# Designs tried in a protein design chat: VHH binders against Tyrosine-protein phosphatase non-receptor type 20 (PTPN20). Part 32

Target 1, 254 residues: Tyrosine-protein phosphatase non-receptor type 20 (PTPN20), of Homo sapiens (Human) (q4jdl3r159to412)
Amino acid sequence: IMQEFMALELKNLPGEFNSGNQPSNREKNRYRDILPYDSTRVPLGKSKDYINASYIRIVNCGEEYFYIATQGPLLSTIDDFWQMVLENNSNVIAMITREIEGGIIKCYHYWPISLKKPLELKHFRVFLENYQILQYFIIRMFQVVEKSTGTSHSVKQLQFTKWPDHGTPASADSFIKYIRYARKSHLTGPMVVHCSAGIGRTGVFLCVDVVFCAIVKNCSFNIMDIVAQMREQRSGMVQTKEQYHFCYDIVLEV
Key: E = the ipSAE of ESMFold2; O = the ipSAE of OpenDDE; V2 = 0.75 times the mean of E and O plus 0.25 times the DockQ between their complexes.

## First folded at step 22 (VHH; framework vhh_lunsekimig_d3)

Design J2 (from X6 with T52R; at its last look DockQ between E and O 0.97; V2 from the best seeds 0.84)
Fold by OpenDDE, look of step 22:
Structure J2 (fold): chain B 254 residues (1-254), chain A 122 residues (1-122)
Amino acid sequence: as target 1 above (254 residues)
Amino acid sequence: EVQLVESGGGVVQPGGSLRLSCAASGFTVLEYELYWYRQAAGIERELIASIRDSGSTNYADSVKGRFTISRDNSENTMYLQMNSLRAEDTGLYYCVKGYRSYYDERWHLDHWGQGTLVTVSS
């Protein structure tokens, strides 16, 4: 397993990060050193505006799995985030981070804080219709209204809350349930998956989701191959050896 | 384009007070760690105050208890309230923006303002 991980790091393909490094886009990145490839970045609107997000397509056993991997929104990019979600017709958001971890802001609150008051953005209005706090994750149901058209979209957010600041979840079972619930909830568009940077925990989610789908379909899978595909499309996916190992551990639990 | 414009400097007597402003543009102040540096004549510049994106503040021992760093998100401006000013507080004061690195988990200095001059003299 560790040899595989090391081999993946050596396979780092040169990618171009021109869009993310543009002066006008630099402040839209949560981290200066985490950028999307130009070739796989998610363009916004007709003008193809910038957001730190990547299309991820994984092929396994003849089936293609489609995701958007993205950073946790900044305050200034919340509107862009929802634009991305709606433009891609995504009905599920998987959030694998807390807003604050270890005293550090990892993600801004991009949803309403109450059922009574919507989140007012420049181009969108986000209503919280209901929510459920479970032992390991939170389910939030949103109605997102595009102000220009009045069109409403239903979006489900699933936030995993038990990933420690350092390391991997103590309970593989809890994360398995989380991923399965997300997949079951998925209806349209690419699943939007984010953590803080959109590469570590996000990568683990994508990998395990593909593996679970393969198992359900009685298809073979190769974790190294899956992660390799992801890294070709977003640098640093499944960032640490511990995370990589965790992917294998989860599979053993199923 | 990221810009930082300091203002509020001037001449003040010992024991007096000044409030410095740093008007930010091209980024949201709430999202970044920001700093006040100062440089006295013939002396290396020094960090005197910082405010994190979380709102946590830190001060150099030389200004602790006298200076207060704050920010107004609505105005996208950072402030430095300076009380009980001393002659040794004389210098050019700089507003500085940081950026966050994922891999080293640190803030780094990014942009500097042009500075505002504070002179404390009797």
Scores: ipSAE 0.898, ipTM 0.941, lowest interface PAE 0.5, mean pLDDT 95
Fold by ESMFold2, look of step 22:
Structure J2 (fold): chain B 254 residues (1-254), chain A 122 residues (1-122)
Amino acid sequence: as target 1 above (254 residues)
Amino acid sequence: EVQLVESGGGVVQPGGSLRLSCAASGFTVLEYELYWYRQAAGIERELIASIRDSGSTNYADSVKGRFTISRDNSENTMYLQMNSLRAEDTGLYYCVKGYRSYYDERWHLDHWGQGTLVTVSS
C-alpha cells in the first residue's frame, strides 16, 4: 500500500496552474500552493471567472462518477461558491471539516445561521429550511433563490464533524455512514465536496464513494487507479499515506 | 490588485503615542495573517506585531504592552496603536500581508506596503 502511495507521489503529471496564479485570482485561494489545473477548473459564468475548484470524473466499470472538489470557501468567495453550486445544478454539498480546528480557520461559515434570516448574496438568497444534528454529521437543507428570476434550487449540505485534527478517524464506521447518506441524497449535478484545501479528506471521500458504488454493482475496483484518476484532475488528491491507507481500511470494514 | 498603504507616521516626543493605519485593497483583511515590521537605519527588518486570520495576536518582546495590533473589516484596514514610544522605536514601519501554504502548514510574507516613518526624538 505504501509502495502504491510512493509511486503516486513520484508520478509527474502534466498540467498548468495559470488561472490560479494570476495576480487577480491569488487572493481567491485559501492556500497559495493548492490550485486547480487550468484544464479541469470549474468556471464561473460565461466569462469563465475563477474559483478554486476542479471537476473530477472517475471511471470505473464503464460508469462515470462526477464531482466538484473545492477548497473551503473564504469570506470573499462565498458568493462564488454558491454561484458554482447553482450553475452546476448540484444538490449535495459534502463538507468534511469543522469551521475551526485547533484554533485554525479551515472554512468560513458560508450558509445562513438560522431558520428566520436568509443569507443575502449578490445574486441570490440562501434559506435554511431545516437541519438535523446527528452524532457524526449535520444535515442542512437549503433553498437557494435567484433574485432576478425567483427560481429556486434545493441543496442538501452534509457536514462531517468527527474527523480528528490529525490523522484519520480511528473507526471507519461513521465516515462510511456519512458517505452512503451523501450518495443516497444525490439527485442532480456533480457532488460538491470540500474540506479545507479540497484535496485530502475530499480525496478520501471521492475514493470511498466510488468503491462503495462499485461494490453495490458487483464491479471490480482498484484504489490506486481511482486515486491516480483524481490526481490527474486536481493535484495532490488524497494527501497523506495515512489517508491513502484509510481508503483500504474502509473497504475491509464493508 | 493587492495594495497596502500605510499612514499615521510622524515625529513624536518620547513617551508619546501614534496610531498607524494600513489601508488594504485587493484582499479581505479578516482572511489573512497580517504583520507590522519595523526597520531602523542600517538594521534588518524586525517583526513587531502580527494578527492571525483568527484574530489571535503576537508581539515582539520589545513592544509588548506598549503596542496593540488590530483590524477593522468594515474599513478593510489594519492598525498599530503605539504608546509609550521610545527613541529605539524610530524607524520605517511596514504593513505586510501573508499567504497561507498548505504543504508546509505556515504563513509566509507576501505583499509589503511602502512604509510610514516614525521618528521619536526630543
Scores: ipSAE 0.702, ipTM 0.861, lowest interface PAE 0.9, mean pLDDT 91
ESMFold2 (binder alone), look of step 22: mean pLDDT 83; pTM 0.823

Design J3 (from X6 with S56R S101T; at its last look DockQ between E and O 0.97; V2 from the best seeds 0.86)
Fold by OpenDDE, look of step 22:
Structure J3 (fold): chain B 254 residues (1-254), chain A 122 residues (1-122)
Amino acid sequence: as target 1 above (254 residues)
Amino acid sequence: EVQLVESGGGVVQPGGSLRLSCAASGFTVLEYELYWYRQAAGIERELIASITDSGRTNYADSVKGRFTISRDNSENTMYLQMNSLRAEDTGLYYCVKGYRTYYDERWHLDHWGQGTLVTVSS
């Protein structure tokens, strides 16, 4: 397993980071050194505006799995985030981070904190319709209104809350349930998956989700191959050896 | 375009107070760690105050208890309230923006303002 991980790191990754490094786009990145490839970045609107997000397509056993991997939104990019979600007709957001971890902001609130008051953005109005706090994750149901058209979209957010600041979840079972629930909830568009940087925990989610789907379909899978595909489309996916190992551990639990 | 414009400097007597402002544009102040530096004549620049994106503040020993760093999101401006000013506080004060990197898990200095001059003299 560790040899596989090391082999993955030695592979040359294709792609350039020109868009993310543009002076006008630099402040839209949470981390200066985490950027999307130009070839796989998610363009916004007709003008192809910038957001730190990547399309991820994984092929396994003849089936293609489609995701958007992205960073946790900044205050200034919340509107862009929802634009991305709606333009891609995504009905599920998987959030694998807390807003604050270890005293550090990892993600800004991109949703209303009250059922009574919507989040007012420049182009969108986000209503929290309901929420459920479970032991390991939170379910939030949103109604997102596009102000220009008045059209409304239903979006489900699933936030995993038990990934420690360092390491991997103590309970593989809890994360398995989380991923399965997300997959079950998925209806349209690519699933939007984010953590803080959109590469570590996000990569683990994508990998395990594909594996679970393969198992359900009685298809073979190769974790190294899956992660290799992801890294070709977003640099640093499944960031650490511990995370990589955790992917294997989870599979053993199923 | 990222810009930082300091203001509020001037001449003040010992024991007096000043409030410096750093008007930011091209970025949101809440998203970044921001710093106040100062440079006295013939002396190297020194960090005197910082505020993290989470609102945590830190002060140099030389200004602790006298200076207060704060920010206002609505104005996209950072402030430095300076009380009980001393002659040794004289210098050019700079507002500085940071940026964060993921792999080294730290903030780096990014943009500097032009500075505002503070003179404490009797």
Scores: ipSAE 0.895, ipTM 0.941, lowest interface PAE 0.5, mean pLDDT 95
Fold by ESMFold2, look of step 22:
Structure J3 (fold): chain B 254 residues (1-254), chain A 122 residues (1-122)
Amino acid sequence: as target 1 above (254 residues)
Amino acid sequence: EVQLVESGGGVVQPGGSLRLSCAASGFTVLEYELYWYRQAAGIERELIASITDSGRTNYADSVKGRFTISRDNSENTMYLQMNSLRAEDTGLYYCVKGYRTYYDERWHLDHWGQGTLVTVSS
């Protein structure tokens, strides 16, 4: 397992980060050193504006799994985040972080605070229609209305709240249930998955989701291959050896 | 383009007060760790005060209890309230914006203002 991770770390991947490094875009990144590749970045609108987000397509057993891996939104990028979600017709957002962890801001609160007051964006209005607080994650149901057309879009956000400050969850069962619920909730577009930087916990989510889909279909899978595919499309996916090992640990519990 | 413009410096007698302002453009002050540095004649710049993106503050021992750092998102401005000024507080005061890196889990100094001069003398 360790040798696999080290081989992934040593692999030279071609790719450039010119868009994220542009002076005009630097302040759109939560972390100056976590950037999407130019070739796989998610463009905004017809002008192809910048957001720190990457398309990820993982192929296993003839099936393709489509995601957007992205950073936790900044206050200044909330409009961009919702624009990305709607332009890609995504109905599921998987958030694998609390807003603040260990006194450190990991993600800005980018959704409506209450059922009474919608979030007003430049082109959209986001209504919180319902929520449910479960043991390990929170389900929020949003209705997003495009102001110019009146068109409505339903989006379900699933926030996993029990990832520890360090390492990986003590209970793999809780994270498994979370991922399975997210997959069952998926209807349209890529699943939007984020943590703080959009590479570590996000990478684990994508890997395990693909593995579970393979198991359900009685298909083979190779965790090293899955992680290699995602790293070609967003740098550093599955950040640590502990996270990589956790992907294997989850499989053993199935 | 990121810009930081300090103002509010001037000449004040010992024991007096000044309020420095740092008007920011090209970024949102609430999203960044921000700093006040000062430079007296013939010495290196020194960190006087900082405020984290979460709002926690830190002060150099030499100014603790006399200086207060704050920010106002509606004006996109950082402030330094300086009370009980001493001759030793004379210097050029800079506001500084940080940036965050993931792998080393640190804030680093990024952009500096031009500075505003504070002179404490009779």
Scores: ipSAE 0.741, ipTM 0.878, lowest interface PAE 0.7, mean pLDDT 91
ESMFold2 (binder alone), look of step 22: mean pLDDT 83; pTM 0.828

Design J4 (from X6 with E33H; at its last look DockQ between E and O 0.96; V2 from the best seeds 0.85)
Fold by ESMFold2, look of step 22:
Structure J4 (fold): chain B 254 residues (1-254), chain A 122 residues (1-122)
Amino acid sequence: as target 1 above (254 residues)
Amino acid sequence: EVQLVESGGGVVQPGGSLRLSCAASGFTVLEYHLYWYRQAAGIERELIASITDSGSTNYADSVKGRFTISRDNSENTMYLQMNSLRAEDTGLYYCVKGYRSYYDERWHLDHWGQGTLVTVSS
């Protein structure tokens, strides 16, 4: 397993980060050193404005699984984040982090905090219609209204709250239930998946989701191949050897 | 484009007070670690005060209890309230913005303002 991870780390992938490195876009990145490739970045609107987000398409057994891997939104990029979700017609957001972990800000609170008052953004209004707090994750149902047109969109956000500050969960069971629920919730567009940087926990989520779909269809899968595909489309997906090993651990649990 | 513009410096007698302002553009002050640095003649720049993106503050021992760093998101401005000023506080005061690095898990200095001069003289 560790030899596979070492081989993935040694691969020299062609790709450029010009858009994310532009001075006008640097402050849109949560981390200066985590950037989307120019070729796979998610554009905003007709002018193809910048957000730190990457399209990820994983092919296994002739099936294509489509995601957006992105950083946890900054206060200044909340409008961009919701624009991305709506323009791609996504109905599921998987958030694999708490807002603050160990006193360190990992992601801004980009949604309305209560049922009474919507989040007012420049071009959108986001209503929290319902939520449910479970042992391992929180389900939030949003209605997002475009102010200029009055059209509305339904989005389900699933926040996994039991990932430890360092390493991986000791037990795979809670994360398995989370991923299965997210897949069951999916209806339209790519699944939007993020943690803090959008590469580590996000990479584990994508890998395991593809594997579960393959198992359900009695198809073969290769974790190394899945991770290799992801890394071609967003640099550093599945960040650590511990996270890589965890992908195998989860599969053995099922 | 990121800009930091300091103001509020001037000439003050020992024991006096000044409030420095750092007007920011091109970024949101609430999202970043921000710093005040001071440079006196013949001395390297020294960190005087900092405020983290979570709002925690730190001060150099030489200014603790006399200086207060703060920020106002509605004006996108950082402040340094300087009380009980001493001759040693004379110098050019810089506003500095950090950036966050994922792999080394640290904040680094990024953009510097042009500075505002504080002179404490009798």
Scores: ipSAE 0.734, ipTM 0.875, lowest interface PAE 0.8, mean pLDDT 91
Fold by OpenDDE, look of step 23:
Structure J4 (fold): chain B 254 residues (1-254), chain A 122 residues (1-122)
Amino acid sequence: as target 1 above (254 residues)
Amino acid sequence: EVQLVESGGGVVQPGGSLRLSCAASGFTVLEYHLYWYRQAAGIERELIASITDSGSTNYADSVKGRFTISRDNSENTMYLQMNSLRAEDTGLYYCVKGYRSYYDERWHLDHWGQGTLVTVSS
């Protein structure tokens, strides 16, 4: 397993980071050194505006799985985030981070704080219709209204709350249930998956989701191959050896 | 494009007060660590105050209790309230923006303003 991980790190990844490094886009990145490839970045609108997000397509056993991996929104990029979600007709958001971890801001809350008051953005209004706080993750149901058209979109957010700042979840079972619930909830568009940087925990989610789907379909899978595909499309996916190992551990639990 | 423009400097008597402003553009001040540096004649630049993206503040011992760093998101401006000024506070004051690195988990210095001169003299 560790040899595989090391081999993955030695691979020369294709792609350029020109868009993310443009002066006008630099401040839209949560981290200076986490950028999307130009070839896989998610363009916004007709003008193809910038957001730190990547299309991720994983092929396994003849089936293609389609995701958007992205960073946790900044305050200034919340509107862009929702634009991305709606433009891609995504109905599920998997959030694998808390807003604050270890005293450090990891993600700005991009949803309403209460059922009574919507989140007012420049181009969107987000309503919280209902929410459920479970032991290891939170379910939020949103109605997102595009102000220009008045069109409403239903979006489900699933926030995993038990991934520690460093390391991996103590309970593999909890994360398994989380991923399965997300997949079950998915209806349209690419699943939007984010943590803080959109590469570590996000990568683990994508990998394990594909594996679970493969198992359900009685298809073979190769974790190294899956992660390799991800890293070709977003640098640093499944960031640490512990996270990589965790992917294998989860599979053993199923 | 990121820009930082300091203002508020001037001549003040010992014991007096000044309020420096750093007008930011091209980024949201709330999202970044910001810093005040100063440089006295013949002396290296020194960090005197910082404010984190979460609002935590830190001060050099030389200014602790006298200076207050703050920010106004609505104005996208950082401030330095300077009270009980001393002759040794004389210098050029710089506003500095940070950026966050994921891999080293540290904030680094990114952009510097042109500075504003503070002169404390009787």
Scores: ipSAE 0.905, ipTM 0.944, lowest interface PAE 0.5, mean pLDDT 95
ESMFold2 (binder alone), look of step 22: mean pLDDT 85; pTM 0.839
OpenDDE, look of step 22: ipSAE 0.897; ipTM 0.940
ESMFold2, look of step 23: ipSAE 0.731; ipTM 0.876
ESMFold2 (binder alone), look of step 23: mean pLDDT 85; pTM 0.839

Design J5 (from X6 with T28N; at its last look DockQ between E and O 0.90; V2 from the best seeds 0.81)
Fold by ESMFold2, look of step 22:
Structure J5 (fold): chain B 254 residues (1-254), chain A 122 residues (1-122)
Amino acid sequence: as target 1 above (254 residues)
Amino acid sequence: EVQLVESGGGVVQPGGSLRLSCAASGFNVLEYELYWYRQAAGIERELIASITDSGSTNYADSVKGRFTISRDNSENTMYLQMNSLRAEDTGLYYCVKGYRSYYDERWHLDHWGQGTLVTVSS
């Protein structure tokens, strides 16, 4: 397993980061050194504006799994985040982080905090319709209204709250249930998945989701191949040896 | 474009007070670690105060208890309140913005203001 990870780390991948490095876009990145490739970045609107987000398409057994991997929104990029979700017709957001971990801000609160007051954005209003707090993740149901058309769109956000400050979860069971629930919730568009940087926990989620879909279809899979595909489309997906090993640990639990 | 514009410097007597302002544009003051640096004659630039994105503050021993760093989201501005000023506090004061690096898990210095001069003289 460790030899596989080392092979992935040594692989020299082509790609450019010009859009994320533009002076006008630098402050839209949570981390200066985590950027989407120009070729796979998610454009905003007709002018193809910048957000730190990447399309990820994973092919396994003739099936294609479509995601957006993105950083946890900054306060200044909340509008862009919701625009991305809606322009791609995504109905599921998987958030694999708490807002603050160990006193460090990992992601800003980008949704309405109460059922009474919607979040007012430039082009949208986001209403919190309902929520359910489980032991290991929180389910939030949003209605998003586009101001110009009045069109309403439903989005389910699933926030996993039990990833430890260090390493990986001690128990795979809660994360397995979370991923399965996210897949069952999916209806339209790419699944939007984020943690803080959008590469570590996000990469684990994508890998395991594809593997579970393959198992359900009684189809073969190769974790190394899945991670290699991800890394071609967003640099550094599945960041650490421990996260890579965890992908195998989760799969073997099933 | 990122801009940092300091103001509030001037000439003050020992024991006096000044408040420096750093007006920021092109970024949100709450999203970044921010710093005040001081450059006195014949001395390299010295970090005197910092504030993290979560609001934690740190001070050089030479100014601790006398200087206070703060920020205001509504004005997108950072401040340095300087009390009980001494001749040794004379220098050019810079407002600095950091950026966060994922792989080395650190904040690094990014943009510098032009500086505002503080002179403590009888």
Scores: ipSAE 0.648, ipTM 0.838, lowest interface PAE 1.0, mean pLDDT 91
Fold by OpenDDE, look of step 22:
Structure J5 (fold): chain B 254 residues (1-254), chain A 122 residues (1-122)
Amino acid sequence: as target 1 above (254 residues)
Amino acid sequence: EVQLVESGGGVVQPGGSLRLSCAASGFNVLEYELYWYRQAAGIERELIASITDSGSTNYADSVKGRFTISRDNSENTMYLQMNSLRAEDTGLYYCVKGYRSYYDERWHLDHWGQGTLVTVSS
């Protein structure tokens, strides 16, 4: 397993990060050193505006799995985030981070605080219709209204709340349930998956989701291959050796 | 384009007060760690105050209890309230923006303002 991880590091392909490094886009990145490839970045609108997000396509056993991997929104990019969600017709958001971890903001609150008051953005209005707090994750149901057209979009957000600041979840079973619930909830568009930077925990989610789908379909899979595909499309996916090992551990639990 | 414009400097008597402003553009002041530096004549620049994106503040011992760093999202401006000013507080005050690195988990200095002059003299 560790040899595989090291081999993946050696296979890092040079990519272009021109869009993310433009002066006008630099402040839209949560981290200066985490950028999307130009070739796989998610363009916004007709003008192809910038958001730190990447299309991820994983092929396994003849089936293609489609995701958007993205950073946790900044205050200034919340509107862009919802634009991305709506433009891609995504009905599920998997959030694998808390808003604050270790005293550091990891993700800005991009949803309403209460059922009574919607989140008012420049181009969107987000309503919280209902929510459920479970032991390991939170389910939120949103109605997102585009102000210009009045079009409404239903979106389900699933937030995993038990990933520690450092390391991997103590309960593999809890994360398995989380991923399965997300997959079951998926209806349209690419699943939007984010943590803080959109590469570590996000990568683990994508990898394990593909593996679970393969198992259900009685298809073979190779974790190294899956992660390699992801890293070709977004640099640093499954960032640490511990995270990589955790992917294998989860599979053993199933 | 990121810009930082300091204002509020001037001449004040010992024991007096000043409020410095740093008007930010091109980024949101809530999203970044921000700093106040100052430079006295013939002395290296000194970090005197910082505010994190989460709102945590830190002060140099030389200004602790006298200076207060704050920010206002509505104005996209950072402030430095300076009370009980002393002659040794004289200098050019700079507003500084940081950026966050994922891999080293640190803030780094990014942009500097032009500075505003504070003179404490009787």
Scores: ipSAE 0.903, ipTM 0.945, lowest interface PAE 0.5, mean pLDDT 95
ESMFold2 (binder alone), look of step 22: mean pLDDT 83; pTM 0.823

